# Miniprotein binders against q96jn8r1131to1294, part 34

Target 1, 164 residues: q96jn8r1131to1294
Amino acid sequence: TLEFLENHGKNILLSNGNRTATRVASYNQGIVVINQPLVPQLLVQVRIDFLNRQWTSSLVLGVITCAPERLNFPASACALKRAAWLLRGRGVFHNGLKICEKFGPNLDTCPEGTILGLRLDSSGGLHLHVNGVDQGVAVPDVPQPCHALVDLYGQCEQVTIVNP
Below, E stands for the ipSAE of ESMFold2; O stands for the ipSAE of OpenDDE; V2 stands for 0.75 times the mean of E and O plus 0.25 times the DockQ between their complexes.

## First folded at step 5 (miniprotein)

Design i15
Fold by ESMFold2-Fast, scan of step 5:
Structure i15 (fold): chain B 164 residues (1-164), chain A 98 residues (1-98)
Amino acid sequence: as target 1 above (164 residues)
Amino acid sequence: SPEFDEAMLRAYEFIFRFDEALDEGNPETAEKYLREALEQLKIAVEIAKELGDPELLEYVVELLRWLAFLAEEHGFYEIAKEAKKLAEEIEKEAQRLE
C-alpha cells in the first residue's frame, strides 16, 4: 500500500493511515512524499479533497531525486531546484525554470474530486494522469531513483492517496 | 537566451529566500528578498523586450503574479502593487507583439 512519508512539511498533518495529508496552516510548508520510489509500472494517484478559494494558486506535483526520509523540506517545492521536476499551473518546471509551456490542464483550476496521477514509463518519461486520462510525457528521462512529491500549496489543503 | 534564463533562475532563488526569511521570523529580510526577486524580473523583462519574444514576456508575467500573491498574503502591499503594475504593462506589451 502507498502512504505518505512521516517526514513532511511542518504544516502537514497525516491521517487515514498516512494516506491523507492536510495542510493545517498558512499557504506553504505543505510538501509530502510517497513512501516508495516511483518505479516504472507504478501509478501514484491523489485526490483533491479540499480547496480554500481564498488562495490564488494551488497544488504542485512532481518528482524529487534526493533522499526524502531526512530532508529538511523548504517552504515550497519550487525551492528544491535541481532535485525536483514539478508540475505547477500549466507549466513544467526544473531548477526554477519553466521547461515546458502549457502541459495538461491548469492545476490551479482543478476542482475538488479531481484525481491526479504520476507514472514513470519504461523509458524514464514522467506522465501526468488526470481523472484516469494520460496527459502524455511531461518530463523525459527522469533520473532514478526518484520519489513522487505533492506540495499542498495555496488553495489545496487536503489530498488523499487513491488506488488505481 | 542564457541571460534570460539566469535572471529567471535568480528571481526563483530570491522567492525561496523570502519564504526562508519568513520562517525564521525576519520580515525585513523577507521584504529585501522580494525586492531582489522583482529586480531580477525587471532584468528579464528588458531582455525579453529586446528579443521581441512575447512568450518570454508571458513567462515573466506568471512569476510576477506569483510574487504579487506572496507579497500581498504577507502584508508587503507596496511590493504587491508594484509587481501587479509591471505585470499589467507586460501583458499589454505581449498582446501588442502577438
Scores: ipSAE 0.011, ipTM 0.262, lowest interface PAE 8.9, mean pLDDT 84

Design i16
Fold by ESMFold2-Fast, scan of step 5:
Structure i16 (fold): chain B 164 residues (1-164), chain A 98 residues (1-98)
Amino acid sequence: as target 1 above (164 residues)
Amino acid sequence: SPEFDEAMYRAYEFIFRFELALDEGNPETAEKYLREALEQLKIAVEIAKELGDPELLKWVVELLRILALLAEEHGFYEIAKEAKKLAEEIEKEAQRLE
């Protein structure tokens, strides 16, 4: 049973058995983490439920390699430094650096109803899935254990965990 | 425009580095990154004006508002003031081009 951890960003409210995360204020402090490590072949998927066009950028997806249960989450996922590999807008980021210019669709333009997924392959490559379609390897050889993270940044104010 | 996109994404990167610097307890470095973000947005404004595209100007305005809010929240009032003034000016220009 996949759920968001009770430890999350300050602006998050969990509902629907901890399967729905809503950012109730501002544009940041919206990090949530899945309650189980992302092990090879586990596909974690979230659906974009609500976008607020007051803001420009949108959600960030990725993995963190630090223990999330008692982590003091920063205002945005990018501040997690070396512990995070992130898919944001048009790029892949690690330690605040863009490590790939364009990968998959622009996350800042994905509409409500889009289903985004994260999966590790047998070689430790991190894959992004968009509406069921594998976009390929965004990050090779992700350190383990790692945990799937969603940052409800900017436009994205609500996501829900969905089955494959 | 690739040049416009580059300036916007550099601005986003500096805003993220601003948040990282605050997490590290370094407000001087954070202020530097906010100023760098603002400079990238000024570059984006000039490119969008040359292209005559009100939608690109609106995108810059939205990020300027985010920058102003971040600056104000963390006590960088001069940066917040400058970003708010620029946002208001460019919003009016975007409306005029529509």
Scores: ipSAE 0.000, ipTM 0.206, lowest interface PAE 11.5, mean pLDDT 85

Design i17
Fold by ESMFold2-Fast, scan of step 5:
Structure i17 (fold): chain B 164 residues (1-164), chain A 83 residues (1-83)
Amino acid sequence: as target 1 above (164 residues)
Amino acid sequence: SKEEDLFKDAELFAKWALEWLEKGDYEYAALIYLYAAKEALEAGNPELAFEYARKAIELAKKSGNEELLKEAEELLEKIKEEL
């Protein structure tokens, strides 16, 4: 059973058997991580449940290659640097660098109800799925083991893990 | 760290702009969105910079400040070059 880890950003509250994450304050400190490694062909999906239009940016999702169980999470996933490959807005980022432009939809504009998925292919390529549609390879050759993360940044205040 | 700090500052500026907008001060809200757009651009996020610049243009038009509107429009054209 996929769940969010109990180690998470300080503004997160987990509910629904650790399958729903809510950011209860501010715009940051909202990183959550899936409880098991993202192994090839495992599709991890989250649904955007609630957007607060007070903020301008929205959720970031991606993978980290460090052990998440006791990690002291920074205020934003972007601060994880070399440990993280992130999708933010329409960009793909690693270690503070934009490594791909205009990939998939603009994550800052996805409405409530959108289902976002992460999957590794057999060659270690990281795929984004949007409402069941594979957007292609965002990052080739992701180091393993890695873990799927969601940063409930800005507008996105609640997500829920959804099984296919 | 620098890119992370600039991105963080952009969100703080955007929040500040929303506070002034709620008070009905379109001119100050537009100015702060303009600053947020510049910070987002420097942080390597031209998509976010584009959205903030559009907001600055909208609010500058409501304010009647022609100089601010011109600056916001010029920034938007610069941002388009990086998209």
Scores: ipSAE 0.005, ipTM 0.151, lowest interface PAE 12.1, mean pLDDT 84

Design i18 (at its last look DockQ between E and O 0.10; V2 from the best seeds 0.00; counts 0 for: pae E 9.4 > 1.5, placed apart)
Fold by ESMFold2, look of step 8:
Structure i18 (fold): chain B 164 residues (1-164), chain A 83 residues (1-83)
Amino acid sequence: as target 1 above (164 residues)
Amino acid sequence: SKEEDLFKEAEEFAKWALELLEKGDYEYAAEIYLLAAEDALEAGNPELAFEYARKAIELAKKSGNEELLKEAEELLEKIKEEL
């Protein structure tokens, strides 16, 4: 069963059998990680439950390739300088460096109810799904094992893992 | 070009860092200013990189994060070599 790991950002409260993550303070310290590595057969989906439009930026979505159980997370996923591929706004970032200017929709404008998904294809390509629609390959060859990561940043105050 | 993209990214990080500072998160603002400084240096603008690194040092001091301060000071010394 897909759940968020107990190792998470310090402003996160897990609920609903660890399938819902809420940022209960501030605008940061909201990194959560899915408890199973991505494999080609696995689609990880989260629904945006609550947004606070007082903030300009919203959630970050991506993967990390180091073991997440004891990792010390920074305040924001964008400060990860190792083992991370992230989708932020319209950009794709690897270890804090932008590697693609525009991919998929602008995550900063996704409304409440949006369902975002991550999966690997058979070649190790990382795919983004938006409301069930495959947006294509964001990153062509992600090392395995890797885990899906969500940073409940800025606008994003709650997400819930949902089945495909 | 790569330099134009890096310069734009540095400016966006600097705007983000200012928002974080206004909301009182000194440690995070310092981390983001450090990213801005690295982008500005890679864009071939060591004077802007110097400005951002000085801000990162100032905010790292306020945050009490000595490891971040050391990282920021090391980057500033590297930037000085390019001035």
Scores: ipSAE 0.006, ipTM 0.196, lowest interface PAE 9.4, mean pLDDT 85
Fold by ESMFold2-Fast, scan of step 5:
Structure i18 (fold): chain B 164 residues (1-164), chain A 83 residues (1-83)
Amino acid sequence: as target 1 above (164 residues)
Amino acid sequence: SKEEDLFKEAEEFAKWALELLEKGDYEYAAEIYLLAAEDALEAGNPELAFEYARKAIELAKKSGNEELLKEAEELLEKIKEEL
């Protein structure tokens, strides 16, 4: 069963059997990671439950290739650099560098109720799914093992893991 | 070298922050400038770190994010010790 790891950003509160993550303070310190590696065929999905318009930016999705169980999470996922491939706004980022200008929808404008999914294909390509629709390969050849990450940054204060 | 790698990362973060500024995302731009400042400081360039931290403070004020402003001001004080 998919759950968020007990190791998470310090502003996170887990509920609903560790399937719901809520950021209870500030705009950052909201990184959560799925409790098992993102293996090919596994579709991990989260629903945006609550957006706070006090903030301009919104959630970041991606994968990390370091072991998350004991990781001291930085304030924002973008600080992970070498270990992370991230989808932010309309861009795809790795090692602090933008590797794709415009991919999928603008994550900063996805409304409450949007379901966002991550999946690896058999070639190690990372796919984004939006409301059940595959957006294509965002990142080719992701190293394994890797773990699905959600950064409840800015506007996005709550997400829940949902089944396909 | 390690310093060259850190400097390249700082430059890339600064470029990213500029793109965010063009899109009007002051809060995120401020956070990315803080990452650039940290890398510049670790690379041994406190003058560049100071410039990035100052931009982060300006943008944090424009975004209305009090926590980010506090973090940026704290980093600026640490950078001043290296100047």
Scores: ipSAE 0.093, ipTM 0.443, lowest interface PAE 4.2, mean pLDDT 86
Fold by OpenDDE base, second read of step 6:
Structure i18 (fold): chain B 164 residues (1-164), chain A 83 residues (1-83)
Amino acid sequence: as target 1 above (164 residues)
Amino acid sequence: SKEEDLFKEAEEFAKWALELLEKGDYEYAAEIYLLAAEDALEAGNPELAFEYARKAIELAKKSGNEELLKEAEELLEKIKEEL
């Protein structure tokens, strides 16, 4: 069963069998990691449950290749400088460096109810899914094992892991 | 180039931070200025990094977030080594 790990950002409260993450304070410290590593053809999806519009920006979605149980999470995924491939806004980032300017929809403007998914293909390409639609390869070759990461940042205050 | 991309990102962060500042979100703005400073430093522009880090320090103080302040001050010291 897909769940968020107990090792998470300081402002996160897990519920619903660790399938729901809620940021209960401020705008940051909201990083969560999914327990099972991504394997080819496994689609991991989260739904944006609640947005707090008093903040700017929104969730960051991506993968990490370091051991998630030992990770000391920064206040924001934006500060991850190693072993990280992230989708923020419309950009794709690797270890803090933007490697793609425009990819898929703008995550900062996704409304509540949006379902975001990550999937590795057989060649190690990381795909973004939006409401069930494959947006294409965001990262062409991701090292394995890797774990899906969600940063409940800014507006995004709650997400839930959902089945395909 | 990578440096150019980092520089652009730094500027984007700075603009974002300014917007947050205008809303009175000092802590949030400070955090984003920190990111801007880091990018500027990596972009090979320690002067700009210094400016952003100083802003982060100022706003961190206003916000009362001591941890953020410490982080900003540490970054400033690192930047000074590159000046």
Scores: ipSAE 0.379, ipTM 0.730, lowest interface PAE 1.4, mean pLDDT 93
ESMFold2 (binder alone), look of step 8: mean pLDDT 89; pTM 0.877
OpenDDE base, look of step 8: ipSAE 0.024; ipTM 0.412

Design i19
Fold by ESMFold2-Fast, scan of step 5:
Structure i19 (fold): chain B 164 residues (1-164), chain A 83 residues (1-83)
Amino acid sequence: as target 1 above (164 residues)
Amino acid sequence: SKEEDYFKEAELFAKWALEWLEKGDYEYAAEIYLLAAYEALDAGNPELAFEYARKAIELAKKSGNEELLKEAEELLEKIKEEL
C-alpha cells in the first residue's frame, strides 16, 4: 500500500497508517515522499485536507530521482539543487530552474478537498492529475527510478493519500 | 527556532544565486533570486523579499528574458503592498 516514508521534514507528523501528513509548525520543513518508486501506470494521489490562509503560497509536488530513505531534506523543496522536478504555483521547475511558466491550475489557489495526482506514462512523461482530470505532460522523459514528493509548504498543512 | 530557519533558508538561496552569477549565467541567477524573493515573502520578511526581487529584475534585464523580467516586476509590486 502507498504510504509516506518515515524520513520526512522535521515539522511533519504522520498518522492514519502513514497515509496522512500534517505540518504542525511554521510554513516549511514539510517535505514527504511516497514509500515506493513512481513506476509507469501507478497513479499517486493526495487530497488537500487543510489550508491556513496566514501564508501566501501553497503546496509543491513533483519527483526526485535520488534515494529518499536517508536524504536530509532542505527546508523547502524548491531549494533542492539536483535530481528534482517540481510543480509550484503554475510553474514547472528542474533543480530550481523554471522550465515552464504556465502549466495546469495554480496550485496556490487549489481549495481544500482538491485531489492532486502524479503519474508517469510509458514514455517517461510526468503527468499532473487534478480532481481526476489529466493536465498533460508537465515533464518529459523523467529518469528512473523516481519518487513522488509533496512539500506541505505555506498554506497547505495537511494532505492524505487517496486511492483511485 | 523558526526565525533562525527563515534566515538560514534565505541565506542559502542567496549563496546559490551568487554561484551562478559568478559563472556569468544571468538568467539562472535571476531565477534563483526570484525563488529567494518568494521564500522571504512567505517567511514574513517583505524587506528581504524586496531586495531579492530587485536583484532578480536587474539580472533578468541583463539576461534578455522578457517573461522572467515580467514575473519579477509583478512580484516586486506585490511586495511593495506589504512594506
Scores: ipSAE 0.011, ipTM 0.297, lowest interface PAE 8.8, mean pLDDT 83

Design i2
Fold by ESMFold2-Fast, scan of step 5:
Structure i2 (fold): chain B 164 residues (1-164), chain A 98 residues (1-98)
Amino acid sequence: as target 1 above (164 residues)
Amino acid sequence: SPEFEEAMRRAEEFIKRFEEALKEGNPRTALKYLDEALWQLDIAVLIAKELGDPELLKRVVELLRRLAELAYEHGFYEIAKEALLLAILIEKYAQELE
């Protein structure tokens, strides 16, 4: 079963059998990674449990291609540069560059209870799912192996892995 | 580093847009630009750390302190506090590099 890795950002506390991640301080240092590589057909889903509305930016979702088990995580996911393909707000980002202007809903406005999913298709395309609805291919030809990442940034202080 | 200079330039650009949004009476847009400025400064920290250059880290600290002061002046206390805490941590790191 899917769990968050015990290697995570320093402001994270894992609970519920490593299926719930809570950011217990500040607004950053909140990166968590799923314990299994994203392989084609695997749908990884998290539910937004708690939002702190004092912040305007919210969680970031994506994949990293470096091995996460002993990675020294930066303060935010966008600092991972070449290793990361990220969905933030309505944009898709790689290596600090916005590679797509509008993709899916604005992640900064998704309410508590929203279920967000990541899946690779058979051609290596990364898909975002929102409340069970496939938004399409955000990133084509993701290098493998890759690992699903959630950055509990800003508003988003808690997420829980949910089974499809 | 061109990447470092670009991150710093973007941070300063977002600070300008923050002030413009406040003049227009739009605090929600202003808060968005503060978040974007902090994001760029976080990127600048990563680049400076990769280069092992304490002088670049000190430049980030200076801009973080200016951003914190500006945020505090306009009532964004939570962001101001976080920017100051980040500045303190980066200052310690830069000192240890030397």
Scores: ipSAE 0.000, ipTM 0.274, lowest interface PAE 11.5, mean pLDDT 85

Design i20
Fold by ESMFold2-Fast, scan of step 5:
Structure i20 (fold): chain B 164 residues (1-164), chain A 83 residues (1-83)
Amino acid sequence: as target 1 above (164 residues)
Amino acid sequence: SKEEDLFKEAELFAKWALEWLEKGDYEEAAEIYLYAADFALEAGNPELAFEYARKAIELAKKSGNEELLKEAEELLEKIKEEL
């Protein structure tokens, strides 16, 4: 059973058996992590439930290779200095540095109801899925073990884990 | 307001970058200044964004990270369009 970890950003409230994460304040402090490592071929999916258009940027999605259970989360996932590969807007970021200018659709413009997925292929390539469509390899050779992370930043105030 | 919140975020990241700079980690400091510049630009303060981007370029040069330097220079070009 996939769930969000109880260790999360300060502004997060978990509900629905820890499968729904809601950011209850501001625009940041909204990092959540899936409770199981992202092993090859496991597809982890979240649905965007609620967008607040007061903000311009939206959710960030990716993986971290450090142990998340007692990690002291920064205000934004983009401030993670080590062991982090993130998708934000159209960019791909490694430890805060942009390594790809344009990959897949712009995450800042995905509407409510969009289902976003992360999956490792058998070669360690990290794939983004959007509404069931594989966007390709965003990051090759992700170290293992790694953990799927969602940052409910800006517009995105609620996501729910959905099963295939 | 949204602009005030983004401005505060820019200031927090700039302070964080200074902490890493004091530890001699030029690469980390440059990365964090780039985030500070982005927040300042989104907050509608291109003058502050310009100052942070300049610091990021300076530190990226010292770090020897050419990819980071290129990213900082690209951001500076965006900021110049708002000045």
Scores: ipSAE 0.000, ipTM 0.180, lowest interface PAE 11.6, mean pLDDT 83

Design i22
Fold by ESMFold2-Fast, scan of step 5:
Structure i22 (fold): chain B 164 residues (1-164), chain A 93 residues (1-93)
Amino acid sequence: as target 1 above (164 residues)
Amino acid sequence: SDAERLFEYADFIILEGGDPEEALKKAKEAFELFIKEGNLEEAAETAVFIVLLLEYLGKDPEEIKKWIEIAIELAEKAGNKELVDEARWLEKE
């Protein structure tokens, strides 16, 4: 059973059997992590449930290669100092630094109801799926074990885990 | 420590959209202090950050390669397999 870990950003409230994450304050402190390592061929999917359009930027997702159960989360996933590969807006970021200018659709413009997925291929490449469509390899040969991370940043105030 | 403060400052420069050259300078200063302190794990982590900044700034490929080698060596000596894997990932970029 895929769930969000009880260790999460301080503005997160978990519900629906830890399958729904809601950011209840501000625009940050909204990091959640899936409770199972992202192993090859496992597709982890979240649906955008609610967007607050007073904010400009939105959801960040990706992977971390450190143990998440007792991690002290920073205010934003892009402030992670080590072991983080993230998709934000149109870019791919490693530890807060942009390593690819344009990959997939702009995550800041995905509407409510969008289903975003993360999957490792057999070669360890990290794929983004958008509404069931594979966007290709965002990050090659991700170190393992790794864990799927979602940052309910800015506009994105609620996500729910949907079918693997 | 002073090394940790410098590394945090380099991170803040990048996080706030400041000058990446200043961040690189502060990261290199932090690296030297971590080495002096014998803190190999933090030195390795700082070397990874330096590699990413050098790539972001479009610096000399030979300098980038040197810092990747430093990061791998220090991570191996520190016994941190996760850092070794991260540093080796940079070689594959």
Scores: ipSAE 0.014, ipTM 0.365, lowest interface PAE 7.8, mean pLDDT 85

Design i23
Fold by ESMFold2-Fast, scan of step 5:
Structure i23 (fold): chain B 164 residues (1-164), chain A 93 residues (1-93)
Amino acid sequence: as target 1 above (164 residues)
Amino acid sequence: SDAWRLFDEAYDIILEGGDPEEALKKAKEAFELFIKEGNLEEAAETAVFIVLLLEYLGKDPEEIKKWIEIAIELAEKAGNKELVDEARWLEKE
């Protein structure tokens, strides 16, 4: 069963058997990581449950290749200095630097109820799925093992893991 | 150390949307200090960051390739397999 790890950002509360993550304060300190490595063909999906329009930017998701169980999380995922490939807004980021200007839909405008998915293909390409639709390869040849990460940043205050 | 301070400053410039040329200058200074201190792992991480900055700025492809080679060599010498894989991923772009 997929769950969020107990090691998470300071503003996160886990509920629903560690399948729901809620950010209870501010706009940051909201990083969560899935409890199993993202292996080829495994589809990890989260649903956006609650958006607070007080903030402008929203959810970030992607993968990290460092061990997450004892990681000291920064205030935001884009501040990870190594081993991180992230989707934010319309951009793809490696270690905080933008490596692609426009990929998939704008994550800052996805409404409540949107289901976002991450999957590795057989060649190690990282795919984004939006409401069941494969957006294509965001990052080729992701190093393994890697772990799916969600940053409940800004507008996004709650997500829940959903099964395919 | 001064090397870590310079690295952090360079990274913060980029995250805040500041001047990437100043970030590159600070990252290169941090790299030189890590080398002088014998901190090969931190030097390798800094070299990876320098590659990303050079690509972002559209710098000379030959300079970019040299820094990729530096990052791989230092990561291998440091014995950090995760970092070797990360640096090699830059070659496949």
Scores: ipSAE 0.006, ipTM 0.248, lowest interface PAE 10.0, mean pLDDT 84

Design i24
Fold by ESMFold2-Fast, scan of step 5:
Structure i24 (fold): chain B 164 residues (1-164), chain A 93 residues (1-93)
Amino acid sequence: as target 1 above (164 residues)
Amino acid sequence: SDAERLFEEAFYIIFEGGDPEEALKKAKEAFELFIKEGNLEDAAETAVFIVLLLEYLGKDPEEIKKWIEIAIELAEKAGNKELVDEARWLEKE
């Protein structure tokens, strides 16, 4: 079954068989990575369990192309530079640059209970799914192997991996 | 803390396409508060962010160099190797 890796940001506590990630301090240091590569057609889903509205922005999700098992995670996923393709708010980001301004719903406004999914299509396109609805291709031709990443940033203090 | 909130707001502004001058103002306020609290790691991260904003806004090269120096020193004192490397990369510009 899908789990979060035990290597994670320093403010994360894993529970529920490593399927729930909780950020226990501050607003950052909340990066978690799925325990197996995101292979084509595998749908990885997380549910937003808890939002703290003292913060302005919320979770980031995407993919990382470096080996995550011993990676020294930065405070924010945005600092991963060329190794990560990230969805934040309405934008798609790579290497510190916004490569798409308006894609899918605003992740900063998704309520508790929202289920967010990542999937690669057969052509290597990265798709976002929101409550089961495919939002389309956010990033074409993602390098492989890659791993699904969630950054419990700002408002988002807890997520849980959910299966279909 | 207020410092963490201000930094988070500044970061949010720039990545969502808001006013970078407003982000810079909040980042500088956050930096002063992190220093006051003795939070060197977050102060160093904030200084790196300030450098990026100053460069984006085309501010004085002398001010940019000063903030690069601050970022490197604080990252070293905090013992954060990744942040030291990031701050030193900025120095190469």
Scores: ipSAE 0.016, ipTM 0.436, lowest interface PAE 7.2, mean pLDDT 85

Design i25
Fold by OpenDDE base, second read of step 6:
Structure i25 (fold): chain B 164 residues (1-164), chain A 93 residues (1-93)
Amino acid sequence: as target 1 above (164 residues)
Amino acid sequence: SDAERLFMEAWDIIYEGGDPEEALKKAKEAFELFIKEGNLEYAAETAVFIVLLLEYLGKDPEEIKKWIEIAIELAEKAGNKELVDEARWLEKE
């Protein structure tokens, strides 16, 4: 089953069979990675469980192509300058560089209960799903294997892996 | 350039689960070289990375604040609004 890895940000507490991640301190150091690599047609989804309105930014969602079990996670996904494709706000980033200005909904404004999904298609394209709706290809060709990454940053203090 | 090399080495250390203190050292060296090269944009980016490393290491809040301010200033001078936003994103605390 899909779970978050034990190797995670320092402020993360895992629960519910490692399917729920809670950031229990500060606004950062909340990176979690899902255990199973993305394979074509597998939809991986997380639900935003709790938002702290003290902050204005929210979660970052994406994939990494490095070995997640030995990655020394920085305080924020923004520090990932290799092997990282990230969705932040409405932007798509590759190794810290914005490669798309406007894609999908603004992740900073997604309310609690929003279900965000990632899926690789047969051609290696990475799709974003929002509440079950395919938003299109965010990244056209992602190297495999890759793992879904969630950075519980700013407002986002809890997410849970949910089944489609 | 040497600055770029050092920056990537710093990241590689983090990537491989190495000593973040060494990564921080290399990042600071990269920063100085970017400044000398006149590459304000990359200097700003490196400053952001330094902030993140410092936060990871639980370093002095005053030093963190300093580097955030550096990042903002350099990003503004470079005319990179995205980088300014990223730096200010870190400033929210």
Scores: ipSAE 0.026, ipTM 0.457, lowest interface PAE 3.2, mean pLDDT 91
Fold by ESMFold2-Fast, scan of step 5:
Structure i25 (fold): chain B 164 residues (1-164), chain A 93 residues (1-93)
Amino acid sequence: as target 1 above (164 residues)
Amino acid sequence: SDAERLFMEAWDIIYEGGDPEEALKKAKEAFELFIKEGNLEYAAETAVFIVLLLEYLGKDPEEIKKWIEIAIELAEKAGNKELVDEARWLEKE
């Protein structure tokens, strides 16, 4: 069963059998990681449960290729010093550098109830799914093993893991 | 809070590859507000961020040194040992 790891950002509270993550303070320190590697054909999905629109930007999601169980998380996923591929706003980022200007919908404007998914295809391409619709390959040839990551940054204060 | 919003905006500028001078201005405003609010931990975090921006922009070494001293002092007052260690690492240039 898919759960969020007990190792997470300091502002996170896990509930619902570690399937719901809530950021209880500020706008940052909200990184969570799925408890097993993102293997090809596994679709990991989270639903946006609550948005606080007093903040300007919103959640980030993607993958990291380092072991997450003992990782000391930075305040924001975009500050990760290890290999990470992240989707933020409309951009795709690798290790803190923007590598694509416009991919998929703007994550800063997705409403409550949106279901966001990550999946690796058989060629190692990372796909974003939005409400069940495949947006295409955001990142080709992701190294494996990798782990799905969600950063409850800014507006996004709660997400829940949803089965396909 | 206004301080947290300004600090978030400063980081967002950097993550998006924007103007580091604009980020520095917002970070300094956030720092002043955190001090006024008595939020020493976030004030220390903001001081560390200011040091990194000053170094990137090639500002005066004496100004950088003063902000490092501020970061260390505030981290110690906040009682956050990890943040003290982080701020002290800035001295080892």
Scores: ipSAE 0.239, ipTM 0.589, lowest interface PAE 4.3, mean pLDDT 86

